# Ledger of designs, part 252: VH-VL binders against q9nrl2r1430to1533

Target 1, 104 residues: q9nrl2r1430to1533
Amino acid sequence: GGVHELSAFEQLVVELVRHDDSWPFLKLVSKIQVPDYYDIIKKPIALNIIREKVNKCEYKLASEFIDDIELMFSNCFEYNPRNTSEAKAGTRLQAFFHIQAQKL

## First folded at step 13 (VH-VL)

Design x63 (framework fv_nezutatug)
Fold by ESMFold2-Fast, scan of step 13:
Structure x63 (fold): chain C 104 residues (1-104), chain A 121 residues (1-121), chain B 107 residues (1-107)
Amino acid sequence: as target 1 above (104 residues)
Amino acid sequence: QVQLQESGPGLVKPSQTLSLTCTVSGASIDSGYSWHWIRQHPGKGLEWIGSIYYSGRTDYNPSLKSLVTISADTSKNQFSLKLSSVTAADTAVYYCARGPYTSDHYYMDVWGQGTTVTVSS
Amino acid sequence: DIQMTQSPSSVSASVGDRVTITCKASQSISSYVAWYQQKPGKAPEPLIYSASYLYSGVPSRFSGSGSGTDFTLTISSLQPEDFATYYCQQANSFPLTFGQGTKLEIK
């Protein structure tokens, strides 16, 4: 934890949100549009939730923040087949995240 | 910051069950990663044994499937390998490793230091 | 199972040399290949994933290329710390399989 780490988390979330491949991750998947999603995905998460947790100082360690981001990607790949637009966007955004996360 | 540490007996007798545990620090085993066991026979290359995923799903090498069980204990942040009916051919260095879950590939980004297991009478 | 065959099994080189290691899959695996470096007595470390993407912190002198069945790892200007054994791994399907390794030795 600490102010330095909080600022770093906020900057990284903003960079992820601005990325062209963030569109599948901005908000939780709609239960109306995709009703079977929550039968398969037991720990749903999205960038808006992670950003709120950062703003509320809920991440005490960089590892906790990284774990939530990785959970978001893992949910994408568990639900979406490899050849989907969602999975392809997730693969590119995850690679971007791994490069940026080295600053944490 | 993320570290994996193997533990278990260095010597196992033929026909017994080999039990190894991987203790994970710096990350939670239920945080969306895949968790793998890989071994390396003396002077040889790498052999993938199997994996367990945060959902509880397991994947095993078919050549070992009837002999291998991988399980996770989220309360201890550990995952474990049991290999039954061992023979001298199971003598190897055993590694545990973490894999990012991605749509297009499976690779291991963090590895334990390895633990040497000798199967001998 | 997908078989991964590396060539050469060993190569002797000098600091500053360009080194190329190849890996061939027994069936098409698209770009689903990773490369690892292993030094004596140590665990493998990731170098490359998805055939051409450098893992975080890996020096730019390492590069990967290929698709389908034929893949290469290139070290553009060999450094003393690069003497190690290199492994390719297919990431297309279970079981995951590795090449037999290429040992890079000092000439």
Scores: ipSAE 0.013, ipTM 0.678, lowest interface PAE 7.9, mean pLDDT 88

Design x64 (framework fv_nezutatug)
Fold by ESMFold2-Fast, scan of step 13:
Structure x64 (fold): chain C 104 residues (1-104), chain A 121 residues (1-121), chain B 107 residues (1-107)
Amino acid sequence: as target 1 above (104 residues)
Amino acid sequence: QVQLQESGPGLVKPSQTLSLTCTVSGFSIDSGYSWHWIRQHPGKGLEWIGSIYYSGRTDYNPSLKSLVTISADTSKNQFSLKLSSVTAADTAVYYCARGPYTSDHYYMDVWGQGTTVTVSS
Amino acid sequence: DIQMTQSPSSVSASVGDRVTITCKASQSISSYVAWYQQKPGKAPEPLIYSASYLYSGVPSRFSGSGSGTDFTLTISSLQPEDFATYYCQQANSFPLTFGQGTKLEIK
């Protein structure tokens, strides 16, 4: 046993998941709770999907990983009005992500 | 406001399985937070039992690992503790708690009121 | 497992007193310690996280300090509602462990 090394992408996803503002992004938006979401958002994504892609080594370039994270934020801002708790959480989490992404 | 409420039988017979449920309101257990069970024996301090994460990952106190199971039901916004083969030593007040970890550490920022469990024949 | 040892086990004080409670970890936990207040018949309430940060709503008379293995909780001017048992907790590694508690009693 001992300490295991995490990949840079895995470390960043773990930091995002554990951030107080990650709650809108942990899983895909429910079509039952938000019935028009999938009429507006054509490329849905969430942190659980991104983490699975990291674990399966599906990101070959840091830019591909960053693109998926940015898509997640873009979807949030496209669907949610700026004064919503979702949009405010997204704004703060995106700023945190931009600071952490400098490590990549 | 986030609130946690423990429920389960107040009396359990020795050798049986203790089953407790924590109902969470005002916040989804489907979040990136950890959800904990802690107990307090009569007149004594606090003992961490274990936790569950949104991913379904569980961590248990090694002293209890073979006896304890924690599970979550996200559709009911509940998480539960099962402690098998109980003895009088398992008599305690049982608390559930939420643990934020923005800094990758485990603090308990919201606690249930506690439920008393007595193990007696 | 990381053992947390509190001292004193009990302290008697008067309203207006400065009270200090200490907590020692058996190995370095950086600043990853929390403090809780528990009144008879009630659940623990969080006071401090990461050694020195107060939770929202906690009176400013409470303060925490320390790093590594030695930590302190200070109440600068004791109020009647502060008579309770106080617990430290290490948040550094599993299993999470608590100190044995310090009972703050009326003199």
Scores: ipSAE 0.000, ipTM 0.546, lowest interface PAE 16.8, mean pLDDT 85

Design x65 (framework fv_nezutatug)
Fold by ESMFold2-Fast, scan of step 13:
Structure x65 (fold): chain C 104 residues (1-104), chain A 121 residues (1-121), chain B 107 residues (1-107)
Amino acid sequence: as target 1 above (104 residues)
Amino acid sequence: QVQLQESGPGLVKPSQTLSLTCTVSGGPIDSGYSWHWIRQHPGKGLEWIGSIYYSGRTDYNPSLKSLVTISADTSKNQFSLKLSSVTAADTAVYYCARGPYTSDHYYMDVWGQGTTVTVSS
Amino acid sequence: DIQMTQSPSSVSASVGDRVTITCKASQSISSYVAWYQQKPGKAPEPLIYSASYLYSGVPSRFSGSGSGTDFTLTISSLQPEDFATYYCQQANSFPLTFGQGTKLEIK
């Protein structure tokens, strides 16, 4: 049922992109604006990259898709102190994701 | 699905170092998840020992911090617990578990079956 | 450390009963509590995270509620497979701490 799974991943990514708290996750963090980010975060990822992987049918299992989304949130919390707007947005968006991911 | 399996010696002498390994299958250990050790003393509740993240970051229960070391071997997809200077009080079932890594909450969503450790002379 | 206290320590119930288990934190933990079910000789299984969200595959008869210091796990219509020990866990601060457990026994 690859066709139905692909549609589900696309729909979920669209819901995440449209969420008010998606702003820290839309694109990769800029090395120019955040010079130490890539010294700390060894596996960078963002929603635009995940969406491209969905469109290219690179996820064979729902678990692979979920793992990439979880990695994205994990990177946010590893880099950003708990009291930052980035970490707070990530906490709320991750909770939303966990509810939606139960459909997968 | 991700599965976790503990392995270790079962019996350890007092004052020695307890070494346990958790083997992870179905997913990579160097991912966005945190990996935990929890123990349960006979007839009692659960005690969190500590965790490790793919960055090498570790968090330890302060009551055990000077005695505990958690490490990961990504080539074997394993993480391990070393508990030094054990006593009879360290007799317990030891579990490894996976949880999401977040800024302000940690829940364990996948658990190993547990391995029994007895500390006795 | 945040202490988690469960009440009651044990409860006897019959199949079909509505069962409630409570958990009290020694200080406010917002909604950062999880519930686990443990059967004899087995590992704990996750039921609920963030006070009220069910993990995938958990029967809908389980529900969680509460915020701050007082939390409740409810089983709306007890089934034979639900007889087990239940644990709450706070995730608000390190170290992570668990309640002492509530043993649910056949009446």
Scores: ipSAE 0.012, ipTM 0.667, lowest interface PAE 8.5, mean pLDDT 87

Design x66 (framework fv_nezutatug)
Fold by ESMFold2-Fast, scan of step 13:
Structure x66 (fold): chain C 104 residues (1-104), chain A 121 residues (1-121), chain B 107 residues (1-107)
Amino acid sequence: as target 1 above (104 residues)
Amino acid sequence: QVQLQESGPGLVKPSQTLSLTCTVSGGYIDSGYSWHWIRQHPGKGLEWIGSIYYSGRTDYNPSLKSLVTISADTSKNQFSLKLSSVTAADTAVYYCARGPYTSDHYYMDVWGQGTTVTVSS
Amino acid sequence: DIQMTQSPSSVSASVGDRVTITCKASQSISSYVAWYQQKPGKAPEPLIYSASYLYSGVPSRFSGSGSGTDFTLTISSLQPEDFATYYCQQANSFPLTFGQGTKLEIK
């Protein structure tokens, strides 16, 4: 985990946040709005948490950063049926991420 | 790439209702974003008019309260502004814009080109 | 309403200069300020969000800083295309409010 790797992670997180399909992933799902979410999803994560971990230098390997992003997508597909706007947004954003992650 | 385009009459008579529409392409109005109207009077700064969320919730500038209505038509991928009882003071360039649906900020990341509206008899 | 006050209202500068524009909020807005650049006859373009994060595609000579009530936009080495009007905006709460603008003019 050097400064160069952290800069690359920050750039990628910013690109993900900027993407049109980032809206389901910007922050943790609300327990008040979606009460059963945390009964189903045991390892919740969102872009704001990943961004915070990047800024605190918590990722030692690129694989750890990639794993957290992939966990975010896996949670989306586990909770949301395929035909939902959340799942469709997740599918498009994940494809975008896979293209950008080749730079890591 | 998401693009926004304003449309409506360039000239409106005093006391009439100004109606403007923003057409969204390359993205969907119901995709979890906030959609905003901003105006700029000649030689002046920017004034936020109001916004509509994908849920249909609206927020309006209190300075324009009771005069402004923002609505969305998801089948046309458009959102619209109606400003009633216009006066010469409503002469401005009107912009539509997109903002991320998030509690950590409400900035506008995509803007339309703007449409000039003149209120004159 | 949260009032945003920019200083100066206008500034004259030369290519290569370091320029700073200040924005003051009438109450604390944490880091929730955005900066926009507007060229004559064009729509505003986003430069910075959350006080210091550069919007994608914006040159690195632009930087933002501040928290609470006092915020600064800095252009480290002014280029010809940077002559424009700059606006700050509080992104904390509705109604959204903009500063009055700072016009950056050729000296």
Scores: ipSAE 0.006, ipTM 0.571, lowest interface PAE 13.4, mean pLDDT 85

Design x67 (framework fv_nezutatug)
Fold by ESMFold2-Fast, scan of step 13:
Structure x67 (fold): chain C 104 residues (1-104), chain A 121 residues (1-121), chain B 107 residues (1-107)
Amino acid sequence: as target 1 above (104 residues)
Amino acid sequence: QVQLQESGPGLVKPSQTLSLTCTVSGGSFDSGYSWHWIRQHPGKGLEWIGSIYYSGRTDYNPSLKSLVTISADTSKNQFSLKLSSVTAADTAVYYCARGPYTSDHYYMDVWGQGTTVTVSS
Amino acid sequence: DIQMTQSPSSVSASVGDRVTITCKASQSISSYVAWYQQKPGKAPEPLIYSASYLYSGVPSRFSGSGSGTDFTLTISSLQPEDFATYYCQQANSFPLTFGQGTKLEIK
């Protein structure tokens, strides 16, 4: 609860943002530049949105925070073919996240 | 105790490529960190040139993007800067620096002592 | 690019003085500002990260504050070794950008 959980979520989001493989996840995919993305992906999310939700205390449970991070990875793998640089970055960052999430 | 040391030529002629190397000692060039090149023109402030990560990913200052290449040799604990088509405006002290991954965005916790580069004929 | 503007460009002070320098970002950077000290002939050394967190080994007379666009570095009781140039840096986005520097000079 409360402030202590917010600090843990903020720290983990900072670690994810700073990770070498965060580049596909930093902000929402542009609808103008990638118009079919929003036809395929029904619940778009990115690290900047997750961080905003952390800062606004919108995550009441660690499971809600974890679910949003996992949604972000799920979207990546759904849209991007397996051998793309985006999918490869997502695979490595997700593995890093799973290790860090053990602390939550 | 990690130390960074820049090396390269002190004098470069206009239109040539400047090549500098940063050697990491007391630790290793590894995946826990970002590795940066920063320069300081005489009597002026600091300008971030770019960074490299253990993965080989690079980020460059857009003002220098077409002219700069950063590379790493993990087996030698080194990363290097190449700046092509230099002019007198590239005269500066060049620093290499390390940034941690596990705290806030992109600050530099360890810096080399700097190497002076003069671009002159 | 996010522009960082420091004020003053120079300040003259005496040992024991309280010194404050400021840094303004051209857009909100939350708390993602770092402060560095550069002594003549030496490389910059980190003082503060995330606006207010003191880097390990830095004396407690240094403190930082601020959020959004306006940030301050304070030295509560100036010591002889503190005469140096101070730089702020935004750590929010690429390219990383520094303020122009504030030179702290002996009065």
Scores: ipSAE 0.000, ipTM 0.549, lowest interface PAE 17.9, mean pLDDT 85

Design x68 (framework fv_nezutatug)
Fold by ESMFold2-Fast, scan of step 13:
Structure x68 (fold): chain C 104 residues (1-104), chain A 121 residues (1-121), chain B 107 residues (1-107)
Amino acid sequence: as target 1 above (104 residues)
Amino acid sequence: QVQLQESGPGLVKPSQTLSLTCTVSGGSVDSGYSWHWIRQHPGKGLEWIGSIYYSGRTDYNPSLKSLVTISADTSKNQFSLKLSSVTAADTAVYYCARGPYTSDHYYMDVWGQGTTVTVSS
Amino acid sequence: DIQMTQSPSSVSASVGDRVTITCKASQSISSYVAWYQQKPGKAPEPLIYSASYLYSGVPSRFSGSGSGTDFTLTISSLQPEDFATYYCQQANSFPLTFGQGTKLEIK
């Protein structure tokens, strides 16, 4: 990718972490709090993992970065029914991401 | 953006119960974040008192556990601290703060402005 | 309880200086450290989480590093608005504990 591209990924992850609706996504879901999560979700991911991948320059294409963010939202909507606080937060954060991703 | 605002009495008598409330705006106390009470004694550092999150789970500093109750009122978008049997040592600025839900590691990203509590006769 | 010890307790510096504040944990806390800035009469403001990550809006002159028991907050080129008290906090285990604070004063 390029220095400008990597800087853009870092800035976007920071904006997502700061967003009021980031709380379901900051780190991997706890097995203690949600014991059936890993039976349903086969590719778990969270913003802390994505942030680490950005910092290690593991994203070679913008599409790879976008795919990981979209996987995070997909996992949220697969596990959480639409009427939950998690799903509502995910819907708002995903909309915010789509606006910010236009800068990539 | 989320904002937190403390309210309660500025002066409490020894042996009474201190009651403080934190009002959440721009977000919901029911949103899955952890909600914390922290205090700062005059001229001293910060002391974590305890936390609650939307499930009703509470965690208390062991040094204060028998004296502290934290509760939430989702209809008013508030969470509250009760500290029983106060002494002059409980004189401090009290802050409410927000931490993350999915983290087993709590960093406070939003803080109230603080409210001063003096314990004296 | 995990004890957090900051060094120095106070430091005098001039605008443009590089300032380093250290924080030591009494046992390993991996990278689970936050840093806060507090100005007189104000609430603490978050600067850094997980040892090295800046919160949005925090100037790039702030940086954090460290793992295990030893952590550092650095201000690369001190500005007038940076004179404040700085606190570290461990987030590894309950109870959450803070360092005693480092007061950054005008030289």
Scores: ipSAE 0.000, ipTM 0.572, lowest interface PAE 12.6, mean pLDDT 85

Design x69 (framework fv_nezutatug)
Fold by ESMFold2-Fast, scan of step 13:
Structure x69 (fold): chain C 104 residues (1-104), chain A 121 residues (1-121), chain B 107 residues (1-107)
Amino acid sequence: as target 1 above (104 residues)
Amino acid sequence: QVQLQESGPGLVKPSQTLSLTCTVSGGSINSGYSWHWIRQHPGKGLEWIGSIYYSGRTDYNPSLKSLVTISADTSKNQFSLKLSSVTAADTAVYYCARGPYTSDHYYMDVWGQGTTVTVSS
Amino acid sequence: DIQMTQSPSSVSASVGDRVTITCKASQSISSYVAWYQQKPGKAPEPLIYSASYLYSGVPSRFSGSGSGTDFTLTISSLQPEDFATYYCQQANSFPLTFGQGTKLEIK
């Protein structure tokens, strides 16, 4: 809770950013490069936005932080077919996230 | 901690519509999870009814597709099940559940306590 | 639809025993199986996902294995709180389907 949870969120985000499979999630998808993305994905999010929210103390509950991370993964799986490198990276990073979240 | 709670009438008459609501607390239904309805007939196993995603996409068990509707009310943080033309075979404990949205595994990580529905005249 | 068949339908065991429950899919589902524990009058609780990954907070005495069509849930040293009904679920495709359940009873 409080300050302890914010430190834990920062640590978890850093671990996710360092992971080899984080590349699809580091920044928001480019509207210029992928124009149909924002027609399909209603609530875009990425690790840089989540990290900024952690730094600004915007997460009041651990569940809010976890919800944003899971939203990031669900956006990946909603947009990208299962056989894409993005979906494969997302599957591995999500499994890593579930394991790391247990260490909170 | 996220909690789910089913509510609705415990008794429904044959041919009527069963309406159940799941209230979510400690988390938002307008997040990256899938939200599911599962039922369990007396003394039997589990049957998946369907799900709704934050995107508004729904998936239904084909055996129930013509009879089932799942909807979400994000302002109340609730999602609901309507099952039309019920019979005694629809007597069951009904659960709502949350699942992580994934490309490779669809499982339910948080469950409501269940609500008993009896279909009888 | 993918049919999931559990074996045995019931098993009697004593505290400290090693218990094994199996689940067979009617077609290949890779590693996309989850396991749940349900106690009388309670909702199911997740134990394992993707065949072998322990869900958060689940004791290490629970383990899962298998791929393709044949899957196993093992409890290495049965505790009193483990007496329950166990369900497998294929997590590969819609509709999601569950096994019929295995009731673990006190010997």
Scores: ipSAE 0.013, ipTM 0.694, lowest interface PAE 7.4, mean pLDDT 88

Design x70 (framework fv_nezutatug)
Fold by ESMFold2-Fast, scan of step 13:
Structure x70 (fold): chain C 104 residues (1-104), chain A 121 residues (1-121), chain B 107 residues (1-107)
Amino acid sequence: as target 1 above (104 residues)
Amino acid sequence: QVQLQESGPGLVKPSQTLSLTCTVSGGSITSGYSWHWIRQHPGKGLEWIGSIYYSGRTDYNPSLKSLVTISADTSKNQFSLKLSSVTAADTAVYYCARGPYTSDHYYMDVWGQGTTVTVSS
Amino acid sequence: DIQMTQSPSSVSASVGDRVTITCKASQSISSYVAWYQQKPGKAPEPLIYSASYLYSGVPSRFSGSGSGTDFTLTISSLQPEDFATYYCQQANSFPLTFGQGTKLEIK
């Protein structure tokens, strides 16, 4: 906790949102476009939800923040086959996240 | 900080079932990670046994598939390995480990300290 | 199964030396390789994932490169704490498989 930790989480979420590969992760998956998603994915999450949690100071530990970001990627890879645009975007964004998260 | 700790009997008789448990602290097994069992045996080096994902899906080494079961107990924040019909070849140090779940790359970022299992009469 | 072969099996080097360890996959695995360091009596620790990305907290003297079937781990200036066995692991397909290990001994 503290101002420096909150600034770091906020900066990292902003960098993820601005990344070209963030498009599958900006908001929760649509039930209309992907009807079976919520039958398979039991803990849905997206960058807008994570950002709200950061802004409300709901992360007590850096590990909780990292866990939510990793859950987001895990959901992507669980639902989407490796060769899809979603999985490819997720792979690149996750690699970017891992580099940036070294600062946390 | 996330920590993993193996527990189980250090000595198992041939033909019995080896049962090991990994207790996770500082994090949840229901978070978006894969949870692995790896063993280390002189002559083989490191051997991946299998994994269980936060979704409950399991993957096993085909060489062990008919003999191995990995399960999770979310109420205790634990995941466990059962290896049936053990022989002397199953003597090894057994590690549990956590890895980021990804379709592109499977690596283990946090490891338990390891527990030695000897199979002998 | 994909076989991972490491070279050399052991190497002796002095502090300050540049050390290179190689790993060859029996079939193409793109960049899906990780490297681990194991010190005597301890569990393996991650060093590198996806061939070239350093794991958090790993000193910058460690670097990884390669794609396809040939991969390299380099330590640019060996330190005493680098005495260890190093393992590569392929992450392309199940079962996950490891190299035999390279033991790095300080002269």
Scores: ipSAE 0.007, ipTM 0.658, lowest interface PAE 8.9, mean pLDDT 86

Design x71 (framework fv_nezutatug)
Fold by ESMFold2-Fast, scan of step 13:
Structure x71 (fold): chain C 104 residues (1-104), chain A 121 residues (1-121), chain B 107 residues (1-107)
Amino acid sequence: as target 1 above (104 residues)
Amino acid sequence: QVQLQESGPGLVKPSQTLSLTCTVSGGSISDSYSWHWIRQHPGKGLEWIGSIYYSGRTDYNPSLKSLVTISADTSKNQFSLKLSSVTAADTAVYYCARGPYTSDHYYMDVWGQGTTVTVSS
Amino acid sequence: DIQMTQSPSSVSASVGDRVTITCKASQSISSYVAWYQQKPGKAPEPLIYSASYLYSGVPSRFSGSGSGTDFTLTISSLQPEDFATYYCQQANSFPLTFGQGTKLEIK
């Protein structure tokens, strides 16, 4: 890690947040709106939490940052059937992430 | 709550094909996970055999030299292992396991109880 | 193949002790290490993924650390149910490989 790595993680998170397909991932899923989510998903995460961890310098390695992003996508695909808008958005955003992550 | 259960013959003769099935309950094998076979030889550690993704992609341990086939049957919610030309060295406890999809990273978060397979004449 | 080597092969300890188990990869695996606990006659139970992240329901006395090639599992205050064999696993590349195991036994 270092200032350069932190800037790279912040830039990537900003690009993900700005992507049209980020809407399922911006914030933690609402327990009120989706009450069974937390019965199924045991390690919830979202872009706002990942961004906070980047800003607090909690990622020491690119691999730790990548793992949190991949956990976010894994949660999406675990909860949402493949034909849903959420899963389709997740598939496209994950592909975008994989391309951008090559720069890390 | 997802559970995995192995089934198959407890005794297999040398040169035959070992066939094991993992039945998944409380979830679907079409869910975005990787589905794994691991074995443990008597008194030894763990050996990864291979995996099948929810997408149908398979990955195998090269040490098994194409003796392994893993397949999925979504209508039965099962995935299966075939190990051809078995020998006494294939005697082990066989586990099936689920791993979250994290790109190329394979962690196993749910395991079956294991099934003992003895290869003997 | 990436070789995972655990040390010690066995450790004797008492309830309340702090126990440390190490795992060394033959090449860099970033943070892509998992830890499992196995009791005799039972399937392995997952403890940790990505070097330091506890699975849901795992007691907070378990912690993991490390990156690159050197990884550590720590039990801060050993409980009677913790006597078991512990395995590390690299999740970085195929084939997936496990350490040989560390047996934690009663002193």
Scores: ipSAE 0.000, ipTM 0.543, lowest interface PAE 15.1, mean pLDDT 84

Design x73 (framework fv_nezutatug)
Fold by ESMFold2-Fast, scan of step 13:
Structure x73 (fold): chain C 104 residues (1-104), chain A 121 residues (1-121), chain B 107 residues (1-107)
Amino acid sequence: as target 1 above (104 residues)
Amino acid sequence: QVQLQESGPGLVKPSQTLSLTCTVSGGSIDSAYSWHWIRQHPGKGLEWIGSIYYSGRTDYNPSLKSLVTISADTSKNQFSLKLSSVTAADTAVYYCARGPYTSDHYYMDVWGQGTTVTVSS
Amino acid sequence: DIQMTQSPSSVSASVGDRVTITCKASQSISSYVAWYQQKPGKAPEPLIYSASYLYSGVPSRFSGSGSGTDFTLTISSLQPEDFATYYCQQANSFPLTFGQGTKLEIK
């Protein structure tokens, strides 16, 4: 709760954004470049949306914040085969997230 | 933390449908995890039956063919297994389990206690 | 389907012993193997994922290694609570498949 929890979420999102493997996750997948994405992924999310939710105080519990980050990774692994650069980046970034989330 | 509990009949007659439910507490089945059914035949090893994901997608063991259906009820925080046309070979302990949904970590990190199902006349 | 074969099927050991259990996949699975411990009458508990990563709360005496087709679970100094059946599981492709199990018994 309150300001202390928001500061923790904001710090974690900033660290994720700055990570070398964040590139597939910075913003929503383009419908023009990947037209079948939204036929497969029903709950799209990205770091820019999560950051906006943090800034607007929309997360009431740490678990809600963690769930949105995990949703982002699950969408990546659902759409992208394991041999893709997107899936490999997601795997490394998710491991980094799990270490950082222990501070929450 | 997150806990899973199986429920259903302990005895099922041959040719009938086995129905089991897994109730999840301390977490949501709508969260970014995979939710699995695994069984263990008496004195034998583990067999993966299938899974359902937060997206609603299901994956089934091909050896069970069209006999298996897994579904989720997010309002009750439950997911369920239906196995049709059971035989004595379906006698086993049935577990529900949670797994991370990642590109390279398909393991089950939280398990229910298991429920014994006997198929007998 | 990928077949997982464990060796040995059973092993007898004493407290303090170093115990090694192996698991062989019928096809290359990179590092996508998990290990579980099951005690009589209880559900399996995760020990290791992605061949070598310890699951949270698992004692450091447990370690995993291997890649490709050959994998090993090691208990560096066996404790009384470690007598159980151990299973490997491949996580490379569906259907997910388990080894037949290795029973670790008291000498």
Scores: ipSAE 0.006, ipTM 0.608, lowest interface PAE 12.1, mean pLDDT 86

